# Ledger of designs, part 36: VHH binders against q05b89

Target 1, 377 residues: q05b89
Amino acid sequence: MLSSRVRLVATTARLVHSLIYSSSRSFMDLKALLSSLNDFASLSFAESWDNVGLLVEPSPPHTVNTLFLTNDLTEEVMEEALQKKADLILSYHPPIFRPMKRITWKTWKERLVIRALENRVGIYSPHTAYDAAPQGVNNWLAKGLGVCTSRPIHPSKAPDYPTEGTHRVEFSVTHTQDPDKVISALKEIAGVSVTSFSARTDDEEQTRLSLNCTQQALMQVVAFLSQNRQFYQKTEILSLEKPLLLYTGMGRLCTLDESVSLETMIERIKSHLKLSHVRLALGIGKTLESPVKVVALCAGSGSSVLQGTDADLYLTGEMSHHDVLDAASQGISVILCEHSNTERGFLSDLRDMLDAHLENKINIILSETDRDPLHVI
Short names: E, the ipSAE of ESMFold2; O, the ipSAE of OpenDDE; V2, 0.75 times the mean of E and O plus 0.25 times the DockQ between their complexes.

## First folded at step 17 (VHH)

Design t5 (framework vhh_7b18_3; at its last look DockQ between E and O 0.30; V2 from the best seeds 0.00; counts 0 for: pae E 11.5 > 2)
Fold by OpenDDE, look of step 17:
Structure t5 (fold): chain B 377 residues (1-377), chain A 125 residues (1-125)
Amino acid sequence: as target 1 above (377 residues)
Amino acid sequence: QVQLVETGGGLVQPGGSLRLSCAASGFTFSDYYMGWARQVPGKGLEWVSYISSGGYTYYQDSVKGRFTISRDNAKSTVYLQMNSLKPEDTAVYYCARSTYEWRVTPTGEYKFDYWGQGTQVTVSS
């Protein structure tokens, strides 16, 4: 009677507590989100003709859990956004560009606004601000070229002057005049700031005044100085310029570390943009084997930005026939990739950048419906 | 004159943390991208991290998730918080100012025009 001791192997079910890190994605207030988006890339970078920022605002308060990214906001894309419970749509292109006198069901753009408002969805558009931004669309497009050094073709200017005022006036006060009286008189002019320093000129100690002033104040300052010309020497008026923003501006002039054939460049661009076909115009005397060292690029409609730029190659979405001819006549080859094809691919990078920038506080999703309206057949 | 002065380097055990600081002077700090590079003895200089004037950050893949770059424009200082340090992180770390030109590389590289003297970081058991 062999008592077979059935060793109950206690299968310790390791409860793998799958710590579902429920990343409690928190809601952001719309205003806070907009501020953060502006910190990411300032709307001040946008072209003056553009319509950027919050275009449609739901009634407050409004919170955002899901940010929906798209290149173009069509009615189809709007439906997707609604289905995916977007609270804010970031449309690269502004769906509202021209002023609307009416919001009716008549036009597709008006219907977008209606649907957005009825569903309490905001619409934000950065457009040319993201074109100009250092990490923006044009930078992304440049990644397709290979290792290069790039600079904006049209550098953006800072929103503000480096100092208060638009002009600097410098002059010396003769010893016959009380510098303090002069300073006091100038300080009475609105929009003037005055600093004084001692300077030695020709072995004589002179009080030199430096003032910053607005354009309006400048006229008053000049009038003041003109009335008392005998007391002031070496007057210099300088127009202050807004400094250029680093890395910020429209288009990119890209200098490749190593020159490559035009054919190779085409393949790189196709690969980067996930295109099977592009349109090519050869510059005069150029072939597919011609070396490319310098590329001027601008996402979207690049004609105005690229025109006059010295390069081996122009890369853009679209350009007029005549602009292409002009470039070609100058020996510049042109690659056209269609408007949105030079933009839409950026949205993937944008998602990742915004996720990081927003510290994963909200859900950021990319449109799956958004596509170029043109098909290459 | 542009000056960059690094501090905060030292000896740390694997898994430890260091915070590097770089005090900048002689230029408008807020206008420039700042970064950190490192050089391992016998190897070339490699970039580690960049931060834009507006605070956008970029990291080399080898340090992603472990290092954090930050800046204080009011203090003209850039920082590199280094966590989960590894022996392979042993290097001289340099603070650097970027040029006006943007380096476009698959890894997102910037060109620097000014460098500090560097600070030694040693990760050893």
Scores: ipSAE 0.243, ipTM 0.594, lowest interface PAE 1.0, mean pLDDT 89
Fold by ESMFold2, look of step 17:
Structure t5 (fold): chain B 377 residues (1-377), chain A 125 residues (1-125)
Amino acid sequence: as target 1 above (377 residues)
Amino acid sequence: QVQLVETGGGLVQPGGSLRLSCAASGFTFSDYYMGWARQVPGKGLEWVSYISSGGYTYYQDSVKGRFTISRDNAKSTVYLQMNSLKPEDTAVYYCARSTYEWRVTPTGEYKFDYWGQGTQVTVSS
């Protein structure tokens, strides 16, 4: 009664739509495209240390007919993108990570920026935002395991917004201290939202003030309160946290509907990633016949995400030797597939999802030259 | 046993409205996400909407602003209010129970683990 073949139907429809849309109306303004990419998966999902979003921008206005997808933006991939008339490159890994003090011909990363600008090509990187996204890289990686349920190993917090307060400041004002004047003064501070209510404490009528303060406003609030030692000494400041998201976060903990042997799981992973070889560390007491039911995975570099997680198997691109030994000592087997081999295959799914999300308005192509730099020989 | 029974389907004019109801039994209704999917003639099965146990709602882009999902935990019932109906909305609509865990398969993703028998909605002049 149920069909799970929607993906095959979408592939056929894409071919027909490509012929239709490429004829006269396949472009978007860059600003509109960036907004649509953020609607698809918010950049706020990215790790705080990450460098995501639009990294290189041609002078406005800029329109996009062709969006070019790659895992890594190397000089060879840049040449391919230019030959294929890319207007925006989505590079999963950011080619610009640390601040650049100069843009010269000296290093290959600087040359990427120069080549992009000279040819009016933008560069956008989603990176860890797509690792965290429910429909992102780790979800794609989980598809190789078989029928399972999954959840993030480290759930993300709901997004913070720039105008939303980050702190709660609470104190009380007695009737004799003129609560209305205090409230009025606090309302003059940009980034403060004041809530008040009547209370009786210590047999004295008081106005309880609860302030929602942005980080920028907090110091001004403290300065105001310091003018009255009674307020200052009894003021409480709380740091606010957003709730956790159920399906967004780093890594995936996957529970198979039915256990399979480690040998079977290895073949599934090799097939999904299109690899002839993977690296295996057996957990203590385990063999290729041992059952696997719970897999913890993290595309790319999984050491920090996977460490301490209870599972039958860790699946990642790379992991420190120390952490592999720790996992094995706990009876957890480890499969390493090399960094970009656990990420690049997602780009085919991403193209299909973005085609649908953008309603086939622009041409989306994958790099054909992008490869993991490491090869087994 | 888990049972989901849909009512409220029928024939309606373009631009009209229908309200679907789904009576649930055999499980603790208030602990589960509930949702709707549809089987469009000549197309595959597609999800329409779902609602969390706490009342947070999610919609497919094609129905946002026109359809409203709601639930009554005391009656173990989930509803789909469908406004501004279009011929493209013609389908068999299924009520479904969801888990709050993301289900992954090699061939696709599924948000629902138990399904009703379906109710026909036809939008035609």
Scores: ipSAE 0.000, ipTM 0.323, lowest interface PAE 11.5, mean pLDDT 84
ESMFold2 (binder alone), look of step 17: mean pLDDT 80; pTM 0.811

Design t6 (framework vhh_7b18_3; at its last look DockQ between E and O 0.02; V2 from the best seeds 0.00; counts 0 for: pae O 17.6 > 2, placed apart)
Fold by OpenDDE, look of step 17:
Parts: C-alpha cells; sequence; structure tokens
Structure t6 (fold): chain B 377 residues (1-377), chain A 125 residues (1-125)
C-alpha cells in the first residue's frame, strides 16, 4: 500500500499586481499652465504686430485637464475640441487677430469666442513666439533639410537687459571734486545705481564712476553731468540693448554639412512635410542638379524674413509672385509648400515636448480635423 | 568682411582656468567695443563681459572677480581670462563686435552685431 504522497506543489500564484499606475493625470490651474507654457517658450519672442497669449479666458477658477493643439481653430476644429472635452485650446494661429467691437453670432470668429466661453474653454495662441523659439516651428522645419547648422535670420532680443537699467554711464571725476558728493547726488536720481572704482589714467589716480540708469533717469544724469562738464572726464554713455538671442528668432539660415542636389533637397522636404507636391521656382542658371548648401527658411509667409538673405534655396509656405521673381533673378531657388503645411507638422513634436515639459500632468491631444484649406489637384 | 574667430575653449575641471581669444578682422578693431557672451543649450544668450574701445571693462555679476576681459588693439584680439571655473560656466562662448563706434554721444546705442562661431567651454569633473 504505497501511499503516494501527492506533494501539492503550492503554485504560488504570483499575483502580478499589475500596478496600474493610474497616472492620475492631475488638473492644472490655468494660470499655472500659462506660466509653464511661457517657460517653454516666452511670448516675448512674438512679433510686435502679433496677437499672442491667452485670447479667451473662462471665468475663474479654471482648471485644465485636456490641452487641445491645433494649427488653425476653425468652427469644425472647435467642435472637435468640445467633443474631446478640451479645457484649453492651443491654436498656433490666433483666431482673434483684429479687434472685435462686438461678440455676436454674425462672424465665425465671434462664434468661436462664444462657443469657447459657453463651454468654459480657454484659447491660447503662441504663433510667432513659436516661430522664433529655438525648439519652435522653424527649427522643426529645418530638421527636414538634413544634417545642418542653423541660425535665426532675424535674431530675437532677450526679454531682459543684461543689467539693471537701459543705459550705462561711465565717467571720471577730477580731483577737484569730491567723488562721494557726486555719487550722493546721482543716487538721489530715481532709477540710478552707481558704482565707483579707482582708475589710473596717465599716471594720475582718478575715481571712475559707473552707473546704470533707466531712460528717464538718463536725462537727469546727462543734465547733471552737463552742468559740471569741467569736473568730469571720459564720459561714456552706453545704451544697453537687450542682447540678441543666438538661437531664437524668425526664420533659419541653414548650412548643410554636405551639399546636395536641389532634387534631393526637394525629396527631403516632401518627405518631412509629408507632401507629394511642392511648388518650385528655379534660380537663374540653376537646375535640379544644382548643389544646395545654404537654405534660408521661414514657416508660413516667409517673404519678409527671407528677403535679402543670401542662400541657394528659399523654403517657405507662401511668397508673393514678385518676391519669387526677385529671388530667382538672384539665382536663388524657391520652394513653396503652402502656408500651414510648413507649420502643422510641428504640432506632433510640440505635443511631445509639452508632455515632457508639463511632466505629463495634463492630457495633450492633437486635432485630427485640422487641415490645410487648400488642396493640390 | 567682419570676421571673429574664437579660440581657447575646451574641457577643464572645476576650479581650473581657460583663456579665450578672439581674433578680429575686417574692421577698425580699436574703434569698437568687444564682448563675450555665452549660451547654454536651450537657454538664451547671456552677456559675460565686454570692453570698451578705451579699455573700460564690464562684467556680469556671475563672473565678476573670476573673469578678466582684455584687448590688444595691435593684434586686433580680445581675450577672456576665466579663472575659478564652475560647472555652471559650461557654455558656448561667443565673441562679439559692437555695431557703433562709441565716442561720447548723448544717445549712445551699442549693440553687438557680429558674432564669432563660438568656442565650447566645458567645466566638468
Amino acid sequence: as target 1 above (377 residues)
Amino acid sequence: QVQLVETGGGLVQPGGSLRLSCAASGFTFSDYYMGWARQVPGKGLEWVSYISSGGYTYYQDSVKGRFTISRDNAKSTVYLQMNSLKPEDTAVYYCAKSTYEWRVTPTGEWTFDYWGQGTQVTVSS
């Protein structure tokens, strides 16, 4: 009677606790989100003629769970946004550009505002700020060219001055005057900061003063110095300009590591923009076999940015007939890809960048309805 | 044509020193302010130091006491001696030329209009 001890192998069911990381996507306060968006790319990069930022604000408090990205906010795209429960729409192009005297049901733009407000959806537009941003639309467009170095065609200015004030005034005080009295007098001027240091000029010790001042204060400082010119030597007035940002600005001048044929470049651009067709103007004396080394590009309407730029090729969405002729006459070939085709593809990258920047705190979705209104037939 | 060529960048340990040089050509060097700016990838350009045609020196607060800008007009060269380097000094450093000749003008705007190609400075242990 062989009692076969059936060893019950306790199959320890490893409860793989699938930690459903319910990524509790947390709601962001609208103001916090706007601040974060500005940190991503400052609205100060925008052109002065543009209308950027929060264009439509729901009544506070407002929280954002879903950010909806689109190139253009049409009524159809608005419907999509609403269906997808967007709390904030980031429209690359501002749907409000011209001032509105009335908000009625008469125009499609007014209707957008009405629908946004009625559904408590904010509308934010970065537009030219994202054109200028280092990681922005023009940088994205440049990626389509191949390996290259790029710089802005029109560099943006930094948002802040490198120092306090808008001007620096430097001068030496002659030994006939008490430098401390001069310093005291200057410090009484609002918007002035003064520093002093000893300098040797021509074997004489002189007190050199350096002051930073506002524009308004500058007038007072100049008046002060002018009244006593005999006591001050080597006066320098420096206008402090906001430094140019090296990687921020409109358009890109791209220098390819290796030159390629225009034909190859066309194929790269088509591939990058997912286009089957582009419009080409050949520069004088150029062929599809002509080498391209330098490309000037600007997303959207690039005429004003590209004009006067030396390059083998212009790449933009739109350019006037006459501007194309001018470029061609200079031996510059021009590729036109339509306005939004040079922009819309950026939104996919933008989504990914914003997801990272926002630490996945909110849902970011891209419009599926948004498309170029023009069809190439 | 204005040309600015930076040299002297490289890898250095924290606390180390580098001397950057910028050879300038294509303009009357002695008539212009020269400067250095730096840029960290993904950040804006920040001014580091500049020197007037007359030899007056200016420094950003973050580099004050550590960096020294100088110029040799005979050689058309501007220098940046960088001492006590810190990891936060890691950047591409650019030489810059001012737009205008600054003599005592009541409304003096000087911008930097020409930049070199930059030289990489990396401060790492």
Scores: ipSAE 0.000, ipTM 0.204, lowest interface PAE 17.6, mean pLDDT 88
Fold by ESMFold2, look of step 17:
Structure t6 (fold): chain B 377 residues (1-377), chain A 125 residues (1-125)
Amino acid sequence: as target 1 above (377 residues)
Amino acid sequence: QVQLVETGGGLVQPGGSLRLSCAASGFTFSDYYMGWARQVPGKGLEWVSYISSGGYTYYQDSVKGRFTISRDNAKSTVYLQMNSLKPEDTAVYYCAKSTYEWRVTPTGEWTFDYWGQGTQVTVSS
């Protein structure tokens, strides 16, 4: 039965650790820290094209006393991290994105890898996983708008709910095989999971079985079944569609509790991002006095995420000229703030959240050198 | 249908401990913030603690350092560990589920819309 509804609003939320400056045992094993980072925000939330997780690893074992946070990892930021004795660098943007065939002194990105390894420093990048996370970069960006409700523009799919695996394989077992032996052999393949099984017979001595497996395991499952022509001819493979997540995904569509003028919204955004200037495109028929109630936002490069979304205002770091014109023609105003300006401020919130999540076991510091390469003068 | 069932209440002496549990069903538990509120005799309903889907926790000042909220997404259960209990902690404790909408403020608050039937906690000599 449904209970009564009561709005609970925290009038003041305070983090207990703001009064605590130390904890016992100021270190963690790298594996334990990586597990905790994934528990905080799963890398499975990242876009399929992304390069996330541990990118550079010193030879095991490796302990972490100092976690160093930066939006971008440049050579200047690397020098700062080394001087401040970082053991793991969390770089929001992955400095390694394309496969490297060589690690030499030739390019600045190769030099980052060399410097990290020579000083036993790991590099980890959450990137679009933190864009998607409910408590992530886009949530931080939304805080600058005022009191609002938000939801993802492009919700993520649940990775493991209701069942594990990405595929369902159904096949028939004839009277010449023991179904338990077949299932046992398939379960030895990593990534095959017990979910649901259906047994159907069209004639005596045949049964039809069902199992779930990961995409990585699928080819091994198919290869096993293909060794028997009877299985091969009756095998069906279904790609599973997972349900959407309510709060996880790319971009945010934010509805303000109370409309404000575009001019007021610009002032809020400048204050939140600590910028003297932003770039504005007015939607057709709009002025600085026009009301803003619905804001679609995406930190960083928002063209693809924001495209086609109905809103009063688009807020992002950068967007293509054509997409700006398209939005304006639909009466949607656009504010561009440059890429990292819409991301970097999150790192302060991230440090505070990670301090709480890790119970202050390690020292977490922010880069003081990291800055947007573009400045308005 | 959304169902929230609290257990673990009871009678305890001042300075004692209790652990409340809330079993949830009828929604995708891992997607929602969960929280605890209490009805203190002679007073209105007040919030106690809440926990984000990602495990970030918030506490009312009066319970900081004494109470710990946690969740187990695999069991669809939220917990409230209450230590160093005082007579003023005597109340009916309710667990609560957040709304579908993510509410954003400078302080990071959520709106809760479903409540359990409550469990009695009594702290007395």
Scores: ipSAE 0.019, ipTM 0.425, lowest interface PAE 6.5, mean pLDDT 82
ESMFold2 (binder alone), look of step 17: mean pLDDT 79; pTM 0.797

## First folded at step 18 (VHH)

Design u1 (framework vhh_7b18_3; at its last look DockQ between E and O 0.01; V2 from the best seeds 0.00; counts 0 for: pae O 13.2 > 2, placed apart)
Fold by ESMFold2, look of step 18:
Structure u1 (fold): chain B 377 residues (1-377), chain A 125 residues (1-125)
Amino acid sequence: as target 1 above (377 residues)
Amino acid sequence: QVQLVETGGGLVQPGGSLRLSCAASGFTFSDYYMGWARQVPGKGLEWVSYISSGGYTYYQDSVKGRFTISRDNAKSTVYLQMNSLKPEDTAVYYCARSTYEWRVTPTGEYPFDYWGQGTQVTVSS
């Protein structure tokens, strides 16, 4: 307990420290900032159905002094961001999810786009890329459980390695078809790498071509091959699978070092998420005293990620009624905390990590008005 | 017996460089990811970097661009080249064997199941 004089001095020192800290800031070009954000956590980790990345861009050039973080970008949060002079809003949930046919004043989502552009504010959404990231949203959620080991429930696939491209195309070229000309033509296509080997069949010398190409280059390769019926009819096209990543993926399966009662786990979760209440479904045969050792978690809407996973407890924001019944019937307890309550707390960790990553070059602030629209009464 | 032995620590000026080495034995080295963790005074263990058996590397954000992990499977050795060292890098550095699972604690997080006795790195004028 500090005296009023000591507290006054501490308050003054804190104010001066804040002013000194802000004077060390600089601006970043938007492209440089986006590159740094992608280096932090690649957008390629996002689910294929997701709408991630830069969603709204003021006309170039655009520089960023203030990066504003929010879980959801509502009209109230937009007003806060404008009052706090944001130059880029990182909205964890993409406010633009389906294609917009119009940008008018009619709907609240269209108004967000208009307000952002009128005030030269960009909007960027990482969404499921940060769910998958090793030190992302689900890792943050796991920190609330206690000392544990964790792994992704659905590991991500490597984006480019060990093989460049997404497809392998193989076919043979006879000596009379001029293999060097064919190889040269294929090598001119961007995103193609070619390997060739000599072969002989039926007294005719042949060159076997094996090439890796990107999905985008595949149509150009097929178009080239279709110019010759012999190539086209005897071409083999293989779709390449990428290996799984070690720590990147959706959801986390967490094994506690020491089992705790469900009651204790509930209190840990409430403390970590700063919630007075959560919703609980007890697994068949379970009580608040039942031990919990294995927790499967997924921030946000976890039904599809969690379904079928063996665990003592499912932890997520929301889950369908029938999926909760299915889990409970298998003896798995379920804790639901509402969608954004399982995500928003990560933003404090994100701010700290981005401050370090960007070497404090820009001002990074969190929304103070962003809240889950649902609460328990 | 799994054994990891670190060498190369010491005292260095800010902005200087050190190269840590770790000799591994008692397991099939090429089957495992390898890495480095550190114990910063007053903090829990935290991971610094790790490297896959195939050479893909991962780095803690605070060291990215300054530290480089590498491995020599023929010598069962993993290395950490530490450049542009800062006083905040002062810690005991542990060589570690990596697993598929993260270990999460209130004070730190890392994907390791075995580590050595550590080597002290001190960055000061």
Scores: ipSAE 0.006, ipTM 0.426, lowest interface PAE 9.6, mean pLDDT 84
Fold by OpenDDE, look of step 18:
Order: C-alpha cells, then structure tokens, then sequence
Structure u1 (fold): chain B 377 residues (1-377), chain A 125 residues (1-125)
C-alpha cells in the first residue's frame, strides 16, 4: 500500500509587483518650464508678425504640474483644461493675437484671459516657432509623404549677426588722402570697426577700407564720407544679413526618393492626417496618375510660404481661391487639408517630444475637445 | 477695511493634524485669491499655499500632499487643512489676500497685499 505523497507544489504566485513607477511627477517652476520650452524650440524662430511666448501669466509664484496641449484654445477647450487642472496651456495658435485694449466679458478671447487668470492658468503659444523648428509641425507633416529629403522653404535667420554691425561700408582712399587719418576718424564713431587692405586698381595702389557699422553709426559714417566727394562717390554700402539657420524655417520642400502617383500621395496624406477627405486641385495637364517627386508643404495657411515655390504638389491646410488658381495654372497640384488638420496631429508627437525633453517632470496632456471648427459634410 | 482673522492654531504632536481658518471681511472675498504664508522663527515670510478665486490650489513643495487649502465663498473663509505635521512646520501662519502686485523680499516674492495677525502652529513632541 504505497502511500503516494502528492507533493503539493506550492505555485509561488510571483506577485509581479508591477512597480507602478508612480513617476512622482514634480512641479516645475513656470520660469524654468518656459526656459526649457525655449530650449526645445527657440521663440526666435517665430515670424515677426506672430505673437508667441507666454501670453497669460498668473501672478507669481506659479508652478506647473500639468501642461495642457491644444491646437486652438476655444472656450470649450478652456473648460476642458480647467477640468483637467491644467496649470499651463500650450496653445499652438495664440489665442491673443491682436492687442487688447480691454479685458472684459465681452469677447470670447477676453473671457479666455479672464478664465485663465481667475484659475491661475498660464497660456503659452509657440505657433510659428514650432512651424519653423527642425522637429516642428512641417517636419511632422513631411513624414506623411514617404521617404524624402526635406529643406525649409524659407530658412530662418540666426538671432545675431556674426560680426558687429548691420552694414558694411567699403571705399578706397588714395595715398594723398592720408588713410590713417581717415581710419582714425572713423574709429571714433561708436559702433564702427574698420579694416584696411591694400588694393591695386588700374595700376594705382590704393588703400581700401572696409568697415562694419551699426545702423545708428551708418548715418555718421555717411556724413563723414560725404565731406569728401571722392570717398562718397565710390562708397559701397552693403546691408548685412543674419546667417541662415540650417534645417530651420517655414515650410518644407520635400524631394521624394521615388516618384509616386498623385493618387498614391493623396492616400499617404489622408492616412498620415487620418482624414477621409481632402480637397484637391489638379494642376494644368495633371491627373491622379501624374508623378509627384517634389512636394512643397506648409502647415496651416501656407499661401505666403508656398507661393513661387517650384514643386509638383502643394500641401497645406488653407489657401485662398486665387492662390490655388495660380498654382494650378502653373501645373502645380494643390491639396488642402483644412487649417488645423495639418497641425493638430503634430500635438501627439509634440507631447512625446516634450515628455522626453522635460524628463517626465510634469504631466503633459492633449486636449480631447480641440477640433477643427469645420465639418466636412 | 480689509480684515483677516486666523483661527485654529495650536500645539500638535508630530504626525498630527490642524485645521486653520481665516475669516475675511472688508472686500469681495470671491474676487480674490487667498493664501497662507508662514514665518518660521528667525526666517522670512514664505508662502505655503494659495487658492484662486476659481478654486485652483497651489502648494509649496514642502507641504505638498500634506496640506490642503480650500475656501468657502459664502462664508468668506479660507481654510488650511494641515496633515502629517512635522516639527519643521512650526511657524506663525498668516492668512493672506493675494494681489497681482508682488512683493519682493530677500527671501522671495509673494503676492499678498493683506495678511492677518497670524496664528501660532507648534509641532512638538
């Protein structure tokens, strides 16, 4: 009678303590957050006509635990942000664009400001800075095209001049005119730097002077040079440009590695933007079977950026009727996806990028209420 | 005249709780942010918590998760529930009205234009 001792194998239920890394998301100081956001993408990339940065500032001190992302800040979206206890709203589009003479309950934009302040919610807008940023919305939009090379259509400029001055003034001084005296006199002008070099013109040795000067100094320089007709008549004045930034700028000119049909491109764009419908204008002589190799794109209202750009296809959210006609007349097909549809999808990527950039120090949430005001029926 | 009257301070053991109340008068209470500041002996005034007119709450890191600010606009009263009190929380606590004008002090900036007489909170074993 062999008593088979059934060894009850105690299945040690490994309680996988899912270490819910409750990542104790810490509060960030608003100033620190703003600095970090600027490090992510500099507001200097923004267009001069735009209104970017911190638009509404709660009274200090202000800490941010929850950053709320939206494309457009409507009153409905504002309510959502408040319900979700946003401390800072990043609105892609600035809700404050035009100057406000009054903050009353009269307009919805004023109400936004009031609601924000009453609830100590900041409002920040990057807008065209994120249009221009290398990793910005236009880059995101370009990802929908397929494998391509991309460059900004309108490159951004560096914030600073590489050298002191905004202008270069060049002129020649003959030996009879005592170049040293001229140089000395010019150096006394604040904001002027002078370099001299020997030049031979028509077998005569001349001292050529090249000076950099500020805009303010330019008039003094001109006044000085005007005292000598010979100097003045041969003076060249050059306006210096700030250096162009690489990979930073408005719009993207995308060259596909492989040409695809316009139809295929439309499907790619629809898929990327999660749209069932887009508006298409065919270029003259073009069909859905026409090859697309070069795409010029600009999120939002792209007319000013796309105009004059040589491409097979324009991709943008919004373009005027006349601009579409112009493009089509040039044989350029145009795809319009509505203004915010070319932008809103970027916010998901933006969230992820900001989460990484901010090292998960704060909660970043997307608006669920934010939608394009237009319905395709 | 703006008046802020604090109550609820006292002696408590570490880990204990206190609830401070501040009765406000002389202004439209619902239109203002309200807050609490504290002054540790020998130190400057520091803000502890504030609540917006809309009910949004903010806390210093040192009190986060332990203190809760609330307001009753009908009673023109702001409250500070203080839980898990530590010896480091020993201070005079001041009810304060917040303004858009910030006061800059050597110890920091705070948005208070009026404050009460304060109530002593002592956390001691």
Amino acid sequence: as target 1 above (377 residues)
Amino acid sequence: QVQLVETGGGLVQPGGSLRLSCAASGFTFSDYYMGWARQVPGKGLEWVSYISSGGYTYYQDSVKGRFTISRDNAKSTVYLQMNSLKPEDTAVYYCARSTYEWRVTPTGEYPFDYWGQGTQVTVSS
Scores: ipSAE 0.000, ipTM 0.209, lowest interface PAE 13.2, mean pLDDT 89
ESMFold2 (binder alone), look of step 18: mean pLDDT 80; pTM 0.811

